VH-VL binders against RecQ-mediated genome instability protein 1 (rmi1). Designs and how they scored, part 11

Target 1, 235 residues: RecQ-mediated genome instability protein 1 (rmi1), of Schizosaccharomyces pombe (q10160)
Amino acid sequence: MNQTTTLSTELTELGVRVQNRWLQSLLDYLAKKHSTGANTTPQLVMQYLVASDIRESTTSEGAAPYIVSEQHNVRIENTMLLQIVRVREIGISIVNQLEYLNDLEELKKLKGQKVIRLVHDESGDEEQNDDDGLTEAQDAVQKGSELKKMCRLILEDSNGQRFWGLERKPIKGIQLSTKLGTKLLVKNVLVRRGVLMLDPNNTTILGGSIEEWDKDYFPKRLIEELKGELSKTKA

## First folded at step 23 (VH-VL)

Design fd (from f3 with heavy chain S103G)
Fold by ESMFold2, last read:
Structure fd (fold): chain C 235 residues (1-235), chain A 122 residues (1-122), chain B 112 residues (1-112)
Amino acid sequence: as target 1 above (235 residues)
Amino acid sequence: EVQLVQSGAEVKKPGASVKVSCKASGYTFTGYYIHWVRQAPGQGLEWIGWINPNRGGTKYNEKFKGRATLTADTSTSTAYLELSSLRSEDTAVYYCARGYYWGSGYYWFDYWGQGTLVTVSS
Amino acid sequence: DIVMTQSPDSLAVSLGERATINCKSSKSVLYSNNNKNYLAWYQQKPGQPPKLLIYWASERESGVPDRFSGSGSGTDFTLTISSLQAEDVAVYYCQQYYDTYTFGQGTKVEIK
């Protein structure tokens, strides 16, 4: 078997079914870049794949088996490869989310000074407590945690079908800062009223992004989108 | 060997349209974007848009939306630029160029067609 | 719209001497996620299409002589021809591909 067929087989063993034309294009680029004769590994290909658009890089075998929005009380047994189009926090008010995002950016501007102050006076900052009346947003920013209760996702499969996913339990790595285009493997997922019911047991985060969607998105464009959504609910 | 061969020069009157072809060979046509770029006489390069031959998806420079139409025929490995409502300012050499899409961002153009001169005059 | 500005517009250099072309973008083209500068350089000889020289700001395309090198980061970039040869007479363009595509206005390189 040639390199393309061997790699495709190995990637399928890792749970991903790649398009041959995509793999050929990647191998052509890598051959120009390296000129070493060393074999391209499945692990290297996976790094490029999670940074790809699965509509181009993967086959329909990882897609949803039907129109998800038309289904109720069915279980999708097979493993789907999906990419995150949007993330929305639905357990926290939009106003408080906007406060969090703005405060996070202000604290990032000050971190250089905070590092200097910590070195100069190591004890001065450990007495910060929640009892000082901080809002949820202020508390999350000062403690360095993500503002998180429950996310709703817009998900997309390799055929370009988009559908909702709802966290039934918090999944680590899914929050407002999650990169757009992050790849998920979703297996044995329940569909209720056209929505995938996600939890840590049925969802594996592979990582990655879609560069065109995610570049310069968080937090500025997210803030703009949330403000627009707030305006529509008040109108 | 990768080649992009374009159709011949065109002379058009203002208000007409033109369709330039770009035939690809030496690679898997559906594995790459085709970009279109123009160069007015004595001037620099201006990106018009790209097409993904596999899915038919396109993206246009805002300057050309509504006037430019990019298409591709995978059975002949040929991409097309159609530019309508021509003006004298559209006089330029029009190039097709190949770009990667293995990732999800924008990438440079590694191979270019020979160019097609389109002249718009009364 | 990321504006790409080259300097100088025209450059006359003696054979064997160093030619230096600058390119400045109106916005950083360094993407923090992968730490790459989304900048390419092209050479265009009279009557020919552009030819790719450099991508990712500093990586030389296959078949490009090693006298061509790219450097810089963020908003400021340089194409250097370490020892100009007669066949290097051309117009040189920088290109950003951070957000769609914009080219510099070009720098014409001539033998002095």
Scores: ipSAE 0.728, ipTM 0.875, lowest interface PAE 1.1, mean pLDDT 88
Fold by ESMFold2, fold request of step 24:
Structure fd (fold): chain C 235 residues (1-235), chain A 122 residues (1-122), chain B 112 residues (1-112)
Amino acid sequence: as target 1 above (235 residues)
Amino acid sequence: EVQLVQSGAEVKKPGASVKVSCKASGYTFTGYYIHWVRQAPGQGLEWIGWINPNRGGTKYNEKFKGRATLTADTSTSTAYLELSSLRSEDTAVYYCARGYYWGSGYYWFDYWGQGTLVTVSS
Amino acid sequence: DIVMTQSPDSLAVSLGERATINCKSSKSVLYSNNNKNYLAWYQQKPGQPPKLLIYWASERESGVPDRFSGSGSGTDFTLTISSLQAEDVAVYYCQQYYDTYTFGQGTKVEIK
């Protein structure tokens, strides 16, 4: 059996159905990097697949079986392969989210200044004892944790259909910093009012991204998107 | 053997349109993007845009948006560049080139057509 | 747009000597997700289309002689021809593919 057919069969056993033209193009590239593709494993192909656009790389077998937005109180029993278009925190105010993201960006910009500041501050009293009453944003930044209560997602299948997903229970790895284009396997999910009801039991994070969506997105472009959304809700 | 064979030279008047073809062979046409690049005489390279022959999507350099139209015919494995409202500064050699799309970003051009000279003069 | 600037605009090098071409981008073309520099080098001999030499800043395309090498990261990149041959007389272009595509203005390499 040729290498493309064998790999496609093995990837199907892993729950992913790839387009043959995509796999062949990937194998052409990989063949240039070494003298043979004989040691190309399904695990290596999966690394490229999660970095791909599933609209190009996968077949419709993993797509939603119908128009999701038109459904209420149905369960999609099959496994879907989806990619995250957008993430929004809906359990925390936009103002607090903006505070969190601005504090993160300021902290990132100040990292390179630590050595210089230590020289200037070695004799100073830099302790702050005003930790009482910290906002959720300030607490998350100080603890080095993600700001997280409940996310709403825009999801996309291999056919390009987009629909909402809502976390009913927090899913570790889904937060404001989650890369755009992150791949998910979603199985046996309840659809309510056209929205996928997600939880850790029905959702597996495969990782990855879509470069065109994610390059230079977090946190700066997210901040600008949230500011725009806040402006639309003001009286 | 991967080949991109372009249509022959064209001479046009200002205000006219030109359509350059690029026939691909030796690979699966729908598995790759086709890019268009031009080079004015004695000058450097300028990217015009790409087309995805599989899904028909396009992207254009903003300089050419509104004047350039990229199309593809999968039944003949041929990509086309149409450039309208020609001006004398559009005089250039126009190249098609192949690029990957197995990822989700932009990639280099591994094979190029021979080029098509388009001359725009009064 | 990411502006690509090459230096020098032209250089003359004796046969068998080292040629060095620099390329600077106005913005980093290093993508932190995959730690790759989105930079390629092309050779264009007189009367011919461009030919790919280097991708990912330092990866030599198959069939390209090993006297060609690429180096650099972020915003500063170099193409080196370790021992110039007569057939290497050409114009050399760098290209970024981080955000769409732009090319450097070209560097003409000729025999001194």
Scores: ipSAE 0.767, ipTM 0.895, lowest interface PAE 0.9, mean pLDDT 88
Fold by OpenDDE, fold request of step 24:
Structure fd (fold): chain C 235 residues (1-235), chain A 122 residues (1-122), chain B 112 residues (1-112)
Amino acid sequence: as target 1 above (235 residues)
Amino acid sequence: EVQLVQSGAEVKKPGASVKVSCKASGYTFTGYYIHWVRQAPGQGLEWIGWINPNRGGTKYNEKFKGRATLTADTSTSTAYLELSSLRSEDTAVYYCARGYYWGSGYYWFDYWGQGTLVTVSS
Amino acid sequence: DIVMTQSPDSLAVSLGERATINCKSSKSVLYSNNNKNYLAWYQQKPGQPPKLLIYWASERESGVPDRFSGSGSGTDFTLTISSLQAEDVAVYYCQQYYDTYTFGQGTKVEIK
């Protein structure tokens, strides 16, 4: 059996149906990178898959079988591979979200300055790496998790269909800081008025991102988007 | 072996259009992007755009938007660059190149065509 | 657009000696999520297309001699030829592919 076929089969068992052309190109790259002839594993392929655009890397078999926006009280039984286009917290005021995000941005700036100082101060004094700033940033991220109430997602399938997902119950790992392009496996999901009802039982996070969407997005671009939304609500 | 073979040199008048071809072989044509890069005589490299032969998706350098058209024929494994409203400044060697797209970012160019000289003269 | 600036514009080096080319980006091309630098180096000989030498700032393309190495991170990058050979006479270009594609102006390497 050709390595491609074997890998494809194994990935299918994991709920991911890859495009052969994509897999071939990936294997080509991996063969060049790993001169040591290390066997490509399904796990390794999955690491690249979650970093891919599923519109290119996967088949339509993992897509929504319907126009989701037109469905009401329909359960989609097939397992869908989806990617997150946007995340919105709808259980917290935009003002409170902005306050939180601004604080995060300030913390990042401070950390960046410290790193620059650390690179420059590799001259003399062993000043104690106040790991406290990393802990504060981690605490701030944890505070972000505490701020989580209910998220609304824009999701996209392998066909490029976009539709809404709403958390019926909080899903761990879905939050404002969730990377755009994060891959989800959604199975046996109820659609109400064109919206996927997401919960921990029907949604599995695979991870990853789409670089084009995620680069420089959090928190800076998110802040801008939320400010824009706030201004429209006041008008 | 991966090969990109481009069409021959072209001489055009200002205001005309030119269409350059790039025939790919030795790999799955739809598994990679085709990029186009030009180089004016004695100058550096300038990226024009890319095409995904699988879906026909394209990305253009803003400088060439509206004048450059990228197309691909999967049946012949051939990519095309059409450049309209030619100017003297468009005189350059035009290259096609292969690029990965297995990820979600941009990638380098690992194989190049031999180049096509396009001369724009009155 | 990210502007790439190479230095020097031209370099004359004796056979067997080290050649060093610098490339600076106007913006960091380091992606924090994967810690990769979106930088490539190309060699172009007269009358030939560019040839890929280095990708991800430091990874050699297959078939590229070991004397070629890339280093750097963020905004500052270096291509090093540890022992210049006669066949290494060429123009070298850095390329960022972090945000679309831009090239440095090129560095001409000649034998002294």
Scores: ipSAE 0.801, ipTM 0.922, lowest interface PAE 0.6, mean pLDDT 91
Fold by ESMFold2, last read:
Structure fd (fold): chain C 235 residues (1-235), chain A 122 residues (1-122), chain B 112 residues (1-112)
Amino acid sequence: as target 1 above (235 residues)
Amino acid sequence: EVQLVQSGAEVKKPGASVKVSCKASGYTFTGYYIHWVRQAPGQGLEWIGWINPNRGGTKYNEKFKGRATLTADTSTSTAYLELSSLRSEDTAVYYCARGYYWGSGYYWFDYWGQGTLVTVSS
Amino acid sequence: DIVMTQSPDSLAVSLGERATINCKSSKSVLYSNNNKNYLAWYQQKPGQPPKLLIYWASERESGVPDRFSGSGSGTDFTLTISSLQAEDVAVYYCQQYYDTYTFGQGTKVEIK
């Protein structure tokens, strides 16, 4: 059994069906780096796969079985491999999201900055309620946590079909900072009004990204996109 | 052995078009991008664009948008660059080159064609 | 849109001595997500196409002699030929592939 057939079988056991031309191209690259005699493992291939565009790297077997936007009250029993195109927080105002992102960017630039300061040893975030004078954005930044209530996703399958996903229950790892192109396995998902109804029971996060989408996106381009969306709601 | 073999030299008048071919062998044609790069006499290298032979997608350097057209014929494992509305400054050696696509970013060029001289003169 | 600037434009080095070529990008080509520098080096001899030497800033392509090495990160990169051979006379180009593709203007290496 050749190396591509063996790897493809093992990757299928991990929930992913790869395109042979993609796998062979990856193996050609990895063979050039082969200096220690180490064999390529399915785990190594998976690292490259989650960083890929699944439209190139995977087969239609993991795609949606029909046009999702035309469906209502249908359950997709099979496992789909999807990649996240966009993430939007829909349970928190855009203004508060912008405040959070701006404050987070200010915190980021303080790292490595040469400053005159006293040594501070903060034991951690205090438990606070929403009535202590902090907005949701300010509270999240102070606690060092993600700003999160409920996200809506734009998802894409291996055929390039894009559709909406809505969190019915919060899924850990899906938030504004989630990298664009993050891979998901979605199984036994209900479609309502053309929208995938996501929850932690039907969604597994594989990770990864798509470089073209995610490079230089968070938070700067997200801020600009949210400002544009805010302007449309006023017009 | 990976090879990219290009069509022969061309002499063109200003305003004409040229179509350069790049025949690939020794690898799975649809598993890699084909890039086009040119080099004017005595000058450096300038990227023109890439084509994904598997899906037909293209990306162009903005300088060449509207004048350059990249195509591929998977049945013959051949990529093509067509450059229209030629000017004297388009005189250059045109190279095809192979690039990876296993990730979701841009990658270096590991194999190059021999080059095709295109001369534009009145 | 990333400008690549090489120095020097021309370099004369005695056989067996070290040649050093610098390449500077107008923007960092280090991608924080994978911690890779999106930089390659090519050698071009007269009448020939470019030949890949180095990718990811420091990884030698298969079949490239170990006297060629790449180093640097972010915006500043170096190609070093530790012991110049007669067959190394060529023009050397750096290339970024962080955002589409841009080449440096080239550095001609000659025997002194």
Scores: ipSAE 0.754, ipTM 0.892, lowest interface PAE 1.0, mean pLDDT 88

